# VH-VL binders against o60147: the designs that were tried, part 6

Target 1, 175 residues: o60147
Amino acid sequence: MLEKNKYLYIFRHIQTNQVLLSQGNVLKKTALFQLPYPLQKPVAPNGMRPAKLRKDHWVPLLKVEFPNESMFQSVFMQLLNYRKYRSVQPLTSDLLKLPIPVRRRKIMRQEVPNTIADLADILNKEKFPENSVRLQLSDKSDSEYADWPPSVQIDSEEIKLSRGFREKTTVDEAR
Key: E = the ipSAE of ESMFold2; O = the ipSAE of OpenDDE; V2 = 0.75 times the mean of E and O plus 0.25 times the DockQ between their complexes.

## First folded at step 5 (VH-VL; framework fv_lerdelimumab)

Design c2 (at its last look DockQ between E and O 0.03; V2 from the best seeds 0.00; counts 0 for: pae E 10.1 > 2, placed apart)
Fold by ESMFold2, look of step 5:
Structure c2 (fold): chain C 175 residues (1-175), chain A 118 residues (1-118), chain B 109 residues (1-109)
Amino acid sequence: as target 1 above (175 residues)
Amino acid sequence: EVQLVESGGGVVQPGRSLRLSCAASGFTFSYYGMHWVRQAPGKGLEWVAVISYDGSNKYYADSVKGRFTISRDNSKNTLYLQMDSLRAEDTAVYYCAKGEYEYYFDYWGQGTLVTVSS
Amino acid sequence: SSELTQDPAVSVALGQTVRITCQGDSLRSYYASWYQQKPGQAPVLVIYGENNRPSGIPDRFSGSSSGNTASLTITGAQAEDEADYYCNSRDSSGNDLYVFGGGTKLTVL
């Protein structure tokens, strides 16, 4: 692999814990279409898809370094498919009994652990070389949502919080 | 790809019963709430009933409550509507509809006609 | 009331813009969804949420809402848009009940 690796950037909403996937270190406005459309008009501040992208409301959750474009594209497409699959999942009877605003907040609260579990599931199924994929988290305890394959090296240093991802991180060296 | 096929409609006299079926394919049936919607001849659409994905919760329009029972068999990918004590005003085409996230009906069957007359 | 009110009929000249409206108290709290029905056919979802089109629905269809009113707008109406249009929303009762408007017959001249 040469000097330019491919990165997957994942963002978390500071209030709702919703998750957005990005090919770049800055979110595009169209990233909001990854979220379910809120059918109930906002009566409270926490609709499931914000009306606009507020870049100061989205912070780094994790970054994944892939050795090449094809590995990145495979994982990125699969993550989008998992998200679509979850968006059509039936609601449980317990969720259906909740008031709609409470139900939405409970669903959104699961996006971080679900996305991390999905990423790990995809990486466990892929035939990637040992230690070929570097994972860096903003909160290392989030790695506990999943079991990681030998292909994943979890960076010992957490991402520093900022507006989006900085070009340079403390650990930006490929193997 | 998604297909909903209703059956069991026919002509019956008032006070009798019918059971409608809706065969589902092209999606994971057990993941979704399912609805019945009806349309009287020459009239508009009327929502009739909904059943949650696991069958644990059922809701009915006031016009049919106590007379109709919605049910499902997830092992057969089939939705049912048991219609008892039928009345002339129940005459309609009955549609099976798939709920998306419990907010709207993204796929509909072709309907089955129920005629209640003496 | 939880009822949804639609005008029973509207007309539009070919290629012109038309709005079909739906009014009801529940629309202050819930978005409408819109369904097209051609004679002898099942309804087809046209617009859901604020302004989302399912796959296969032309971009000349759009939705909006304000106050207790939801609108379906067709820009550049085509002959094949001639149909009945129904709005649907939650009933204000809060029991996951749904209510349809009475329908609007669109005639393309």
Scores: ipSAE 0.006, ipTM 0.503, lowest interface PAE 10.1, mean pLDDT 81
Fold by OpenDDE, look of step 5:
Structure c2 (fold): chain C 175 residues (1-175), chain A 118 residues (1-118), chain B 109 residues (1-109)
Amino acid sequence: as target 1 above (175 residues)
Amino acid sequence: EVQLVESGGGVVQPGRSLRLSCAASGFTFSYYGMHWVRQAPGKGLEWVAVISYDGSNKYYADSVKGRFTISRDNSKNTLYLQMDSLRAEDTAVYYCAKGEYEYYFDYWGQGTLVTVSS
Amino acid sequence: SSELTQDPAVSVALGQTVRITCQGDSLRSYYASWYQQKPGQAPVLVIYGENNRPSGIPDRFSGSSSGNTASLTITGAQAEDEADYYCNSRDSSGNDLYVFGGGTKLTVL
């Protein structure tokens, strides 16, 4: 690669399947701001922002390596925008027929495939150089949620799961 | 403010060597790939070479491969182009350019003229 | 290396719209970038990606792409827009990493 690499980590909650984006391999408490703040209790199991970050409740979903800061920032911001857009969309009639707790669980369960699909969509639009973006998944089957452009190289190796963080590598430590 | 300043140009005879420098400022130099692009008098732009942010990867146009060497010193925010076995067709203004997204050049220097003539 | 082709010269009347087109196989895979060069000056980036303008570039400049082509459009050409315009992209052939078009000289009438 020609420019300094940048890494995007995406974590999922082990219970709710909520998704958090991270610029590092260790989740920061500020990442929780990505989740909607509840008006009332209860918190996390209902798909809301927990009061505190429990790192042990989050596992890495995927890791994306970008060849430079600009590409990383572009994709990162677009992912956040996609997420925000979905959050304000009207609920479907089918969802409205469900009790609120069930509805929330169903929506939260869709965050993982939606996030993966969003990522693929963003990358398809960017026309990055071939094999310039490296994608590692904790579960290779998750790659089936989307069609990936030629710019994406899917790593044959799955990432090791570590709750709240990924194991440090020489590359990660250099960041 | 991003600034790129080329130096080292001049008049040389064919077969001789010349070393160009590009002083960079206004951005984190060590994060970006850097390029050389040249323009012969009255002609178009021609990409010459690129060096990765850490100097680990280098690529050259076929027209200069084996003769030119791109390098950088990140501690000095400086890009270099060592030009050996110069030919008349190497006569051009040489620009250093900052890479971005690994596909375009968002900042250019003002260039330095290299003239190869007998 | 793969080639990018441009018309060597085009003209536009003041205040009118002109499109400069770049064609090449690389453009099927990569975005183009466009550079403006005035006499005696260094090139200046004016468009990159599908339609992105760097800071300081007037909004009358726009970009588009289709198939193996990319285009730079100036809507409402001004006298100061008279210059040479070059397209560039990554080289899909693998010979050179980057390739420039031959350049288009734009005359504003």
Scores: ipSAE 0.053, ipTM 0.613, lowest interface PAE 2.9, mean pLDDT 87
ESMFold2 (binder alone), look of step 5: mean pLDDT 91; pTM 0.938

Design c3 (at its last look DockQ between E and O 0.04; V2 from the best seeds 0.00; counts 0 for: pae E 12.4 > 2, placed apart)
Fold by OpenDDE, look of step 5:
Structure c3 (fold): chain C 175 residues (1-175), chain A 119 residues (1-119), chain B 109 residues (1-109)
Amino acid sequence: as target 1 above (175 residues)
Amino acid sequence: EVQLVESGGGVVQPGRSLRLSCAASGFTFSSYGMHWVRQAPGKGLEWVAVISYDGSNKYYADSVKGRFTISRDNSKNTLYLQMDSLRAEDTAVYYCAKDYYDEYYFDYWGQGTLVTVSS
Amino acid sequence: SSELTQDPAVSVALGQTVRITCQGDSLRSYYASWYQQKPGQAPVLVIYGENNRPSGIPDRFSGSSSGNTASLTITGAQAEDEADYYCNSRDSSGNDLYVFGGGTKLTVL
């Protein structure tokens, strides 16, 4: 059975550095469910989940190409689990000493490197065949956040930032 | 009243470095992204770089990527552009511009500072 | 970066209507913003979104979009409207975040 390649897109919020996972190059509204509710305590800062998805506020962080659905799903689910794990961990004493706005910013700043590190860790553990996974980054320097296993082939070209755009809508026209 | 004042421009030789500053006032500086836009003499506008409100995200035009560094000090209401490995084609008036993120436009501009790169 | 194209120069008689058009693939997805620049001055935002004017911009300035184009229209051109006009949008090509048109020199006759 010949399977088609599957793609994992990771998007970064252009200002807050929040991260969303996507199965396509365009974010779906349901992607917001990956973010904690604003009122959830204790580790997630309030207001981390926006009320509406603004696709144009998100740019691709990286793109991962898998040779089959099984590999994609395995990595995708593990990434979500890693995120959940972090969300339930107690805040460090250093973070607790900081005002809430500062704490929020620090946490958000760590989302990108943490996600990249998570991905690398997951791929290292999976021990996929050599060069079976293709990784393309929006910024090549982001690859330095982790050591990548032989299963990962890093693309020499950077991913285009056009993905995740928002089309013109009637709502926008009403502004 | 929103005010943006660029400084640091001058004449430099190719390969040298220069640091521009933009002093902001009249708005909550730490709440908005900031941009650099340049204009070569007699030419059009070219977007150069943007930095998020808290400095956590930075993006650059391909023409300056790897050579220019945008930064900010919110405690001083100041935007910076570190320009390294300057080239003749970097000669331009450099404007700082305030971001209005949700609408993707530049609502306020400084008067600019001239950078001349020549041997 | 993706390209936004503008006519390099247009002219309009005093009191008449002129349309400056910007064309590019980015405009299929994003609204344009328009900037007026007079000689020796910094650019000034005149239109953003579909048809929004910042405070202080005369109502003779309006914006529109269609397909891969955006247009700035001046209805009843005044002498002081003589300037360079630049369109801007997000870059759909992914090379840069923002892209400017080449600019249009408007002469008021």
Scores: ipSAE 0.000, ipTM 0.583, lowest interface PAE 10.8, mean pLDDT 86
Fold by ESMFold2, look of step 5:
Structure c3 (fold): chain C 175 residues (1-175), chain A 119 residues (1-119), chain B 109 residues (1-109)
Amino acid sequence: as target 1 above (175 residues)
Amino acid sequence: EVQLVESGGGVVQPGRSLRLSCAASGFTFSSYGMHWVRQAPGKGLEWVAVISYDGSNKYYADSVKGRFTISRDNSKNTLYLQMDSLRAEDTAVYYCAKDYYDEYYFDYWGQGTLVTVSS
Amino acid sequence: SSELTQDPAVSVALGQTVRITCQGDSLRSYYASWYQQKPGQAPVLVIYGENNRPSGIPDRFSGSSSGNTASLTITGAQAEDEADYYCNSRDSSGNDLYVFGGGTKLTVL
């Protein structure tokens, strides 16, 4: 009868602040394709994809609970489109003057605020029911990157730090 | 100021064990991968091992697999190398090195600690 | 040899320009970093990326690359530049292994 809840998991790289989106609480190797161009030569100025997924360097940034699959898919695809759009834009003259490693670091440092702003922009444009989308952050101050619509309920409890997300079932099994 | 200080080197006989330590300061140790790099007398640099920021992943050069164990204690800002079944070819200065970007650069090095394996 | 190949020795006259090269298949995909090592000292990073110098490295040091070859160039070589120089990059297989070149001893005449 009721549709199963669907979760969007977002991870941050501990050193570069790059962001990966996931449908599951564990990153798959294919998530790396969300990052622009391989980090290799001859590389585009925005080539920032690592050669492999180092799961030990990705930590929770936020988790979003949607009431159904269609809401999840709509938001997830739009987020991926925003990231793709940025990856192909011409670089500014100021960025082009920077050495390639410095330029990459500067671009990567914007992924966290950009992703949070994109998520909020999408949710503001969608007309979801009030309090239908639950948002949980690892650092609640990150919510300040955007203005959130009435459809979003920001959880008062931050995600507890770990190597990755932990499922409620795993905690129950351990007890 | 970033500092890396190695200790625990010395003279040992083949087949014995040593434990090296690297004390880190001046940066958030628990946010970075750490490496051991060695240099045999009169020879070039050889990468030995890496450990992830939380200690959950470890990788070794083929020459030391099964004999060396890299570890870290983030509460003490200390990196370790346990060296078992030491061989004469393990004789080297051992350097502790900090990762710069996750994949490419060693931006800070310790002064090294000498390990001599001799009968 | 390692995946990264360097000439073992190079000489330069004081005040002249020298190029130290590093060759390997992985350099088509990854930048090399360059380390200077003087006797009895730890290595020091001198060049990363295409041509970036860390703080304290003189502007006479520069880097370049073409195809499978990376080069470290020292213009106006000085006596204190006499050292061993190592290139370093990722393994060509794309795993987490790192590889150093064999090193080049620079002699300033």
Scores: ipSAE 0.006, ipTM 0.476, lowest interface PAE 12.4, mean pLDDT 81
ESMFold2 (binder alone), look of step 5: mean pLDDT 90; pTM 0.934

Design c4 (at its last look DockQ between E and O 0.05; V2 from the best seeds 0.00; counts 0 for: pae E 12.1 > 2, placed apart)
Fold by OpenDDE, look of step 5:
Order: C-alpha cells, then sequence, then structure tokens
Structure c4 (fold): chain C 175 residues (1-175), chain A 119 residues (1-119), chain B 109 residues (1-109)
C-alpha cells in the first residue's frame, strides 16, 4: 500500500518567539494546547493560553516533508517530548538570578534555535534513508542552528506561507 | 503590604444572583492576573475563575461556566465575580487570590466572603 | 478536569519528618504548588515549582516531584504546622485551568 507524504510545519510567534507544531499548513486552535511551558511565559498572559488563535501572530519557521506517516509521527512525538522535557527541567542558576519577566523572555528567545536543534538531533538519531526527508526553511540561515544528517535534503527555496496560513494573500502581504 | 479584601457575600435563594468584590492594595493590581477560589463548608479548595491582568482573557471552572462572570476594574483596583443562577452547591467561602508573577500560583489570598445559597 | 489525589490525613511527631504526597496526571506536565490552611484562616502558599519557598516560609518546608507525583516535606515538624495542606497544579486535560487536591489534614503529635 502506497504511503502519502506527510508534512510537519513549525510556526513561531512574531513577538514571543514561542513555537507551535502543526500537522498542516494552517494552524488549528488545538495547537494552542502546546502552551504554556512550566515556569515560562505563555502566549497569553497569566499562565493561560489564548482563548482564540490569532493566526496572524504566527509565522512559519520551517516545513518538513516525510515520505510516510510513520516517519512523521515518530519525529512529531519526539519533538513534543523534547520540548516537554526542556520545559520541566530545573532552571540554571544564571536564569534563576534574573527577574521572572526577564527570565521568561530569555527562555522564549531560545525556543526557535532549540526546536531546530531538537529536530536535527531527532533526525540524526533516526538514521532515515539518505535524502528521504525534505526541509524547507522560512529563513535559510536558520539551518545553521544545527548539523543535519544525510537523510535531510535542505530545499534551496524558502517557505512562502502567510502568517499561520497555507497561502499568502494580498491582505497577508500587507501585514 | 499586599492586601485583598472580599465583600458581597450573604444569604441568597437558589436561582438568584450575587456580585462579589475584592479590593486589592499593596501591589500593582493592573500587572497581575487574579483568581477566585471557593471552599464549601468543611470541604476542600476549588478553583473557580481567573482573569488576566488587563481583563482580555478569562477562564472558568466547568462547574460555574455560563453562570459566573469574572471581571476587574483596574482603575479601582477591584476584582469582581458576578454569580448568576446560583445553586445550593455554590455555597462556599469565596477567596480572591493574586497570581504569582503570572505563573499560576496563588501567593496572596483574601480572608474570604461567605456565600450561602439556601431556600 | 484533571484530578489530584491526596491522603485525607497524616500525623507526625514533634521534631520528626513528614511527607505529604499529591498524585495526578497533570503533575507529569506541570509543577505543583502547596498551600497551608489553618482553621478559620485563608490558605497560605508554602511551596511552588520544584522547590521554591515564598518569603516568610520556614526552610523546614521543601518540595519535590517525581513522575506523576509531587510531595511536600516538613523536616522537623513544629506544633504550628498542624493544618490542612492542599496541592494545586494546572489542568493538563484542557478542562479546568487549575485543579486542587482534596487536601491532607496534618496532625502534629
Amino acid sequence: as target 1 above (175 residues)
Amino acid sequence: EVQLVESGGGVVQPGRSLRLSCAASGFTFSSYGMHWVRQAPGKGLEWVAVISYDGSNKYYADSVKGRFTISRDNSKNTLYLQMDSLRAEDTAVYYCAKDYYDEGYFDYWGQGTLVTVSS
Amino acid sequence: SSELTQDPAVSVALGQTVRITCQGDSLRDYYASWYQQKPGQAPVLVIYGENNRPSGIPDRFSGSSSGNTASLTITGAQAEDEADYYCNSRDSSGNDLYVFGGGTKLTVL
């Protein structure tokens, strides 16, 4: 039985740099359940997640294409686990000495590079076939956050998605 | 010194409405989320609702959703809980609590106000 | 909503150590906070996060976590520690945002 390609989209918040994982190129409200992290600032204030998803607040970070569902699910679940693990780990002494708002900002700044690094680490460990995974970045420079295994083919073209959406519209470009 | 003072409690019949207030002082009220927590007589604590620092986000326990409304007036340093369609099981001491640096802990509590719903 | 479970009552001799444990699925994802409540008084935050004490809380109070459990430990229990203790955490189920344990009555002998 033929397998269909599966796509992983990763979005970042334009202000907080928080990261959301998505199985589609359009963010769903259920993605917000990925937030907040313990002892970290959520997208919404007071340790809450937003009641409504503001798609326009999220921009695509990267897109990963997998040749089958099994590979996608494996990587997707591992990414969630990596993030969860990181969020519950004790804070370093350097972070603890900072005021909570400053600490949160510093932690959030690391979410994007950490997520990219996590993805690379997971893919390195999986040892998928050469060029079996296609990676497309919104900013090609972001690929420098990690060493990618031979299984990953980095696309020369950058992602051209609107904020939180599949396709750019005239309105989206004006934002 | 942080101080929270609840008021508005009393005895009401089922189906009636009541509005609680919490007067806050000793901290920048507008910078913190605020919670309501209640405790039925001889029972444990139950989280009721939370409101963000600017009132833009509100969340409720399922037990009160659709009946209770949390709000705040930052100009008056006051938190409110509008309780509609009151039931006997809503009988409790109602505490207002300050959120600990938006982390979801309750670092300061008022002394509570008793709400009794009885026919 | 998620559920947090506590033993309804525990006892400790003066000067001895007691551990109060809270268990629930939410604790796999979130830290707990602990609240002390004496008769006729409002609750008081005593431990939050992994092991943080608010100002004014004696250092005999400590917190820990493991798996789906969180624990409050009193090392060298004092008479004034007799109270009800409640654990709290965020609700990982997505229903209620926060959830309390049922509370533990601590008796100091």
Scores: ipSAE 0.128, ipTM 0.725, lowest interface PAE 2.4, mean pLDDT 89
Fold by ESMFold2, look of step 5:
Structure c4 (fold): chain C 175 residues (1-175), chain A 119 residues (1-119), chain B 109 residues (1-109)
Amino acid sequence: as target 1 above (175 residues)
Amino acid sequence: EVQLVESGGGVVQPGRSLRLSCAASGFTFSSYGMHWVRQAPGKGLEWVAVISYDGSNKYYADSVKGRFTISRDNSKNTLYLQMDSLRAEDTAVYYCAKDYYDEGYFDYWGQGTLVTVSS
Amino acid sequence: SSELTQDPAVSVALGQTVRITCQGDSLRDYYASWYQQKPGQAPVLVIYGENNRPSGIPDRFSGSSSGNTASLTITGAQAEDEADYYCNSRDSSGNDLYVFGGGTKLTVL
């Protein structure tokens, strides 16, 4: 709109704990492309990803405010690349022994701590001014997944919204 | 091969408690969200509650919030519904249902257990 | 909670096409799923995610949506299709996470 985007929005799935990254405070349908998709449709429904973004299944995990758009874009793209790189890494022998649906859910359970750790790693490598990056969490104990640089100011107020980061849908998804 | 078997239904007076169980087999129970859905005699389906695969998230219909508690024991492949402060309007067949990939689609259902709340 | 509205009864002649509708504000942004329930039996999922059929559901069952309306279409209705049909979706205006429609009794003549 009027102000250039400097916010990172991160969502968590209410049941699987999968994570979606967003430039906007409401998820776009294309965010689902961040999720693994089976190479083939199984005979039973157990092997497919949903065809539609169900906004009631995704709740706020955290929000980050950067000093400007350039810093936001740098961190956002690095975070997406970390996530893609992690998604293609070899799995442990114990995970490989599990049925595919079980394996995927165990991997999904690590997405919250892994995403938070990746964000902190990126921010520790960047040289931002002290307290220039504002982090707000839905659950402040999640900050314990990482060690944060002095550039990060963790907001004392938790995110209170239960339906994304807005009370109403976006124009593209309005009823 | 997926099987869900509810138990614990019965006749109970208003204000009393019951605990329902759902024994699961034929799938990896700890990988899926689970639901309770009820149906009053001669009436339609009513969603009651959901619990995430690891039990960390629980959600309830307004009609039961504060009175019912959903829980699970993944080591026993069992889903539970603790029903307190029962009312006549809670009279129904109670189904447990398996979530399809955590999207709220109920792909397998038990045969149900009848709860009757009457004086 | 947000209401999903279904006609209580619909009839179809054997071999004809029938459309069962479900209306509600939440259907503008969320897909409906559809369940078939025969007398004395548990419900069975027949359509999810707009127009996906679980394994074992005949291809005469299909789903669609437009605006605030979701539809279940049965082409070439057969005697065994006689059942109650329920839609289900996210509740957008209440505290319930999911809501069922009131159900539609399909009679095959």
Scores: ipSAE 0.007, ipTM 0.529, lowest interface PAE 12.1, mean pLDDT 81
ESMFold2 (binder alone), look of step 5: mean pLDDT 92; pTM 0.950

## First folded at step 7 (VH-VL; framework fv_lerdelimumab)

Design k1
Fold by ESMFold2-Fast, scan of step 7:
Structure k1 (fold): chain C 175 residues (1-175), chain A 118 residues (1-118), chain B 109 residues (1-109)
Amino acid sequence: as target 1 above (175 residues)
Amino acid sequence: EVQLVESGGGVVQPGRSLRLSCAASGFTFSYYAMHWVRQAPGKGLEWVAVISYDGSNKYYADSVKGRFTISRDNSKNTLYLQMDSLRAEDTAVYYCAKDEWEYYFDYWGQGTLVTVSS
Amino acid sequence: SSELTQDPAVSVALGQTVRITCQGDSLRSYSASWYQQKPGQAPVLVIYGENNRPSGIPDRFSGSSSGNTASLTITGAQAEDEADYYCNSRDSSGNDLYVFGGGTKLTVL
């Protein structure tokens, strides 16, 4: 049986802590457009190489299961909008006094706590049924970056490093 | 198969110049930053310089800043290190190393020995 | 520039576990990468991004970090693991430089 997508897969970069959102359990190159450095521009922090998707550098951060595709689409689009909003805000005075490489690393390190806080904020504002949204994290301590609503159930099992997501893939994602 | 092959090392007197080359193959050279790392005889590794994928950004260790110049020719898949005003302390095996995500060196050349002595 | 400190030498008996440590302030902000160097040879990457192994590196090699310390662990050491081991990290002192530890010589008894 065919089933509509209801999963959000969130990955983090192993060294920079930058975050990518994905509709599938395998990252596609188009996900790089979510980064502060567009695909055609050098990757942060030094501009040493153009933006390139190296899948082995991105590990699971968390997986979110929604009760249906409509709820998934709503939350996914809101998260992308939150990321866009953050990217255009003025930098704080404390950040502006730092050298550019140090400043970029500090900003990138905050993407994990920021993404988790944004997800929780969206879910707290929505009126989803109790225990209807399931979270599975690679490190359950990351859930402490936010307060979760009753609609959220956190899986007791963590996603193990290097195991990836245990979900059905589409033909496109398996490529 | 990724390969990095250094050349240009030799024996030189203090104050003279030498140019090292690193020929790269087996990957898209123009996509990656490249490094020079050196090792004095019987001593540890010391980072020397890095150049961005397009050659627009360059950084140097304080010990060589103002004396060494890193460059690259993406059309020839070749990395260079121009070493001016050489000192006895520059005596080392010089390794060419490939950058990955600006955080680690995934492939290294065999090295080329530079001996600075009178 | 910032410094990464390693003990100069460590010994382990064949088949036993050894931990090589690397300490420095940059490790609070950046993961360490680890390189194995045998006499007369170029360094070889064995661990990157805290605990990732390149293709071809045995699973007995693992990495970990806490605070300002990174560790390379070899579980069930083999004779061929005898080598010098170097940690590396980025230096955030302004110009985004790279720094290597002084190296640890591992002897497999």
Scores: ipSAE 0.000, ipTM 0.465, lowest interface PAE 13.4, mean pLDDT 80

Design k10
Fold by ESMFold2-Fast, scan of step 7:
Structure k10 (fold): chain C 175 residues (1-175), chain A 118 residues (1-118), chain B 109 residues (1-109)
Amino acid sequence: as target 1 above (175 residues)
Amino acid sequence: EVQLVESGGGVVQPGRSLRLSCAASGFTFSYYGMHWVRQAPGKGLEWVAVISYDGSNKYYADSVKGRFTISRDNSKNTLYLQMDSLRAEDTAVYYCAKEGWEYYFDYWGQGTLVTVSS
Amino acid sequence: SSELTQDPAVSVALGQTVRITCQGDSLRSYYASWYQQKPGQAPVLVIYGENNRPSGIPDRFSGSSSGNTASLTITGAQAEDEADYYCNSRDSSGNDLYVFGGGTKLTVL
């Protein structure tokens, strides 16, 4: 029997700390268009968006299991919008004082804490049942970037790093 | 089916105010940023304003900043543009436009004509 | 603010290939999106993110990007492709967050 889509897969770049969201356990090339920063063109080294999707450069950050597809879609779409609108905010005076390459690195490095904080904010706004949303992280310390609502249960088992985007993680995947 | 329906256009005298509305259906309105784009008769497209999905962030073209106010009511799936201190150069068809997943406009309304004349 | 430059008009014979070009500094940083507008109608998105087509847009439409230039190519132009075509890009240089090209009127002969 086919399971309904209820998993959100979140990946991070091993060098830049940039984050990509996926409805599947494998990233598609089009996921690069989620990187909404100044200099959007995927022309390395000039932009903050990579020129191509290199599977060896993206590793699991966290996996979110929702009780049903409706809740998954709601959170997934809100998270995409949070990320997009965070990038159109005026740059702070602190960031404007930095040389462009340093500024880009600082912005990119903040994507992991920002994504985790955004996810927690969305889950705090939604009315989900106690312990109905399960988080499994590659590094449990990343959960410390946010205060989680009672609806969230953090898995004691961490995700093993995947290689080649098609390699199974230690967590079984339902689709 | 995604639909955007603008209303509120008409003929107004310079210095007056007008409020435009855009009724959205066929998608989850509260998940997307919304834009106003205008087009003067026989001229090209000009971006006017954007509002974030939750209404917390608003940005305006320099030509309208301080005179126009964008707002939204997510409970009514409606986008608004309050236009104050109207000028002859504001005469245009005003389109409501929905954001895609990135910075592009995937759906547009049919537009509403605003004519500013004495 | 940055501007996007398009030729005001271009013609193509039925069944032939035409390329519409958009130039501007913002295109070094952002992909253009392309909109088709027929008389009395709202614009319709035909290409976004360099070369992605929305559902319902024929595969004869394609996009490309190099340096400060974006191009919309129509391979095997049809009579119904006669329209105004606008490029659009995000702009980070001023308060205007988006900039449109001046538009190119395509005539299919």
Scores: ipSAE 0.006, ipTM 0.555, lowest interface PAE 10.9, mean pLDDT 82

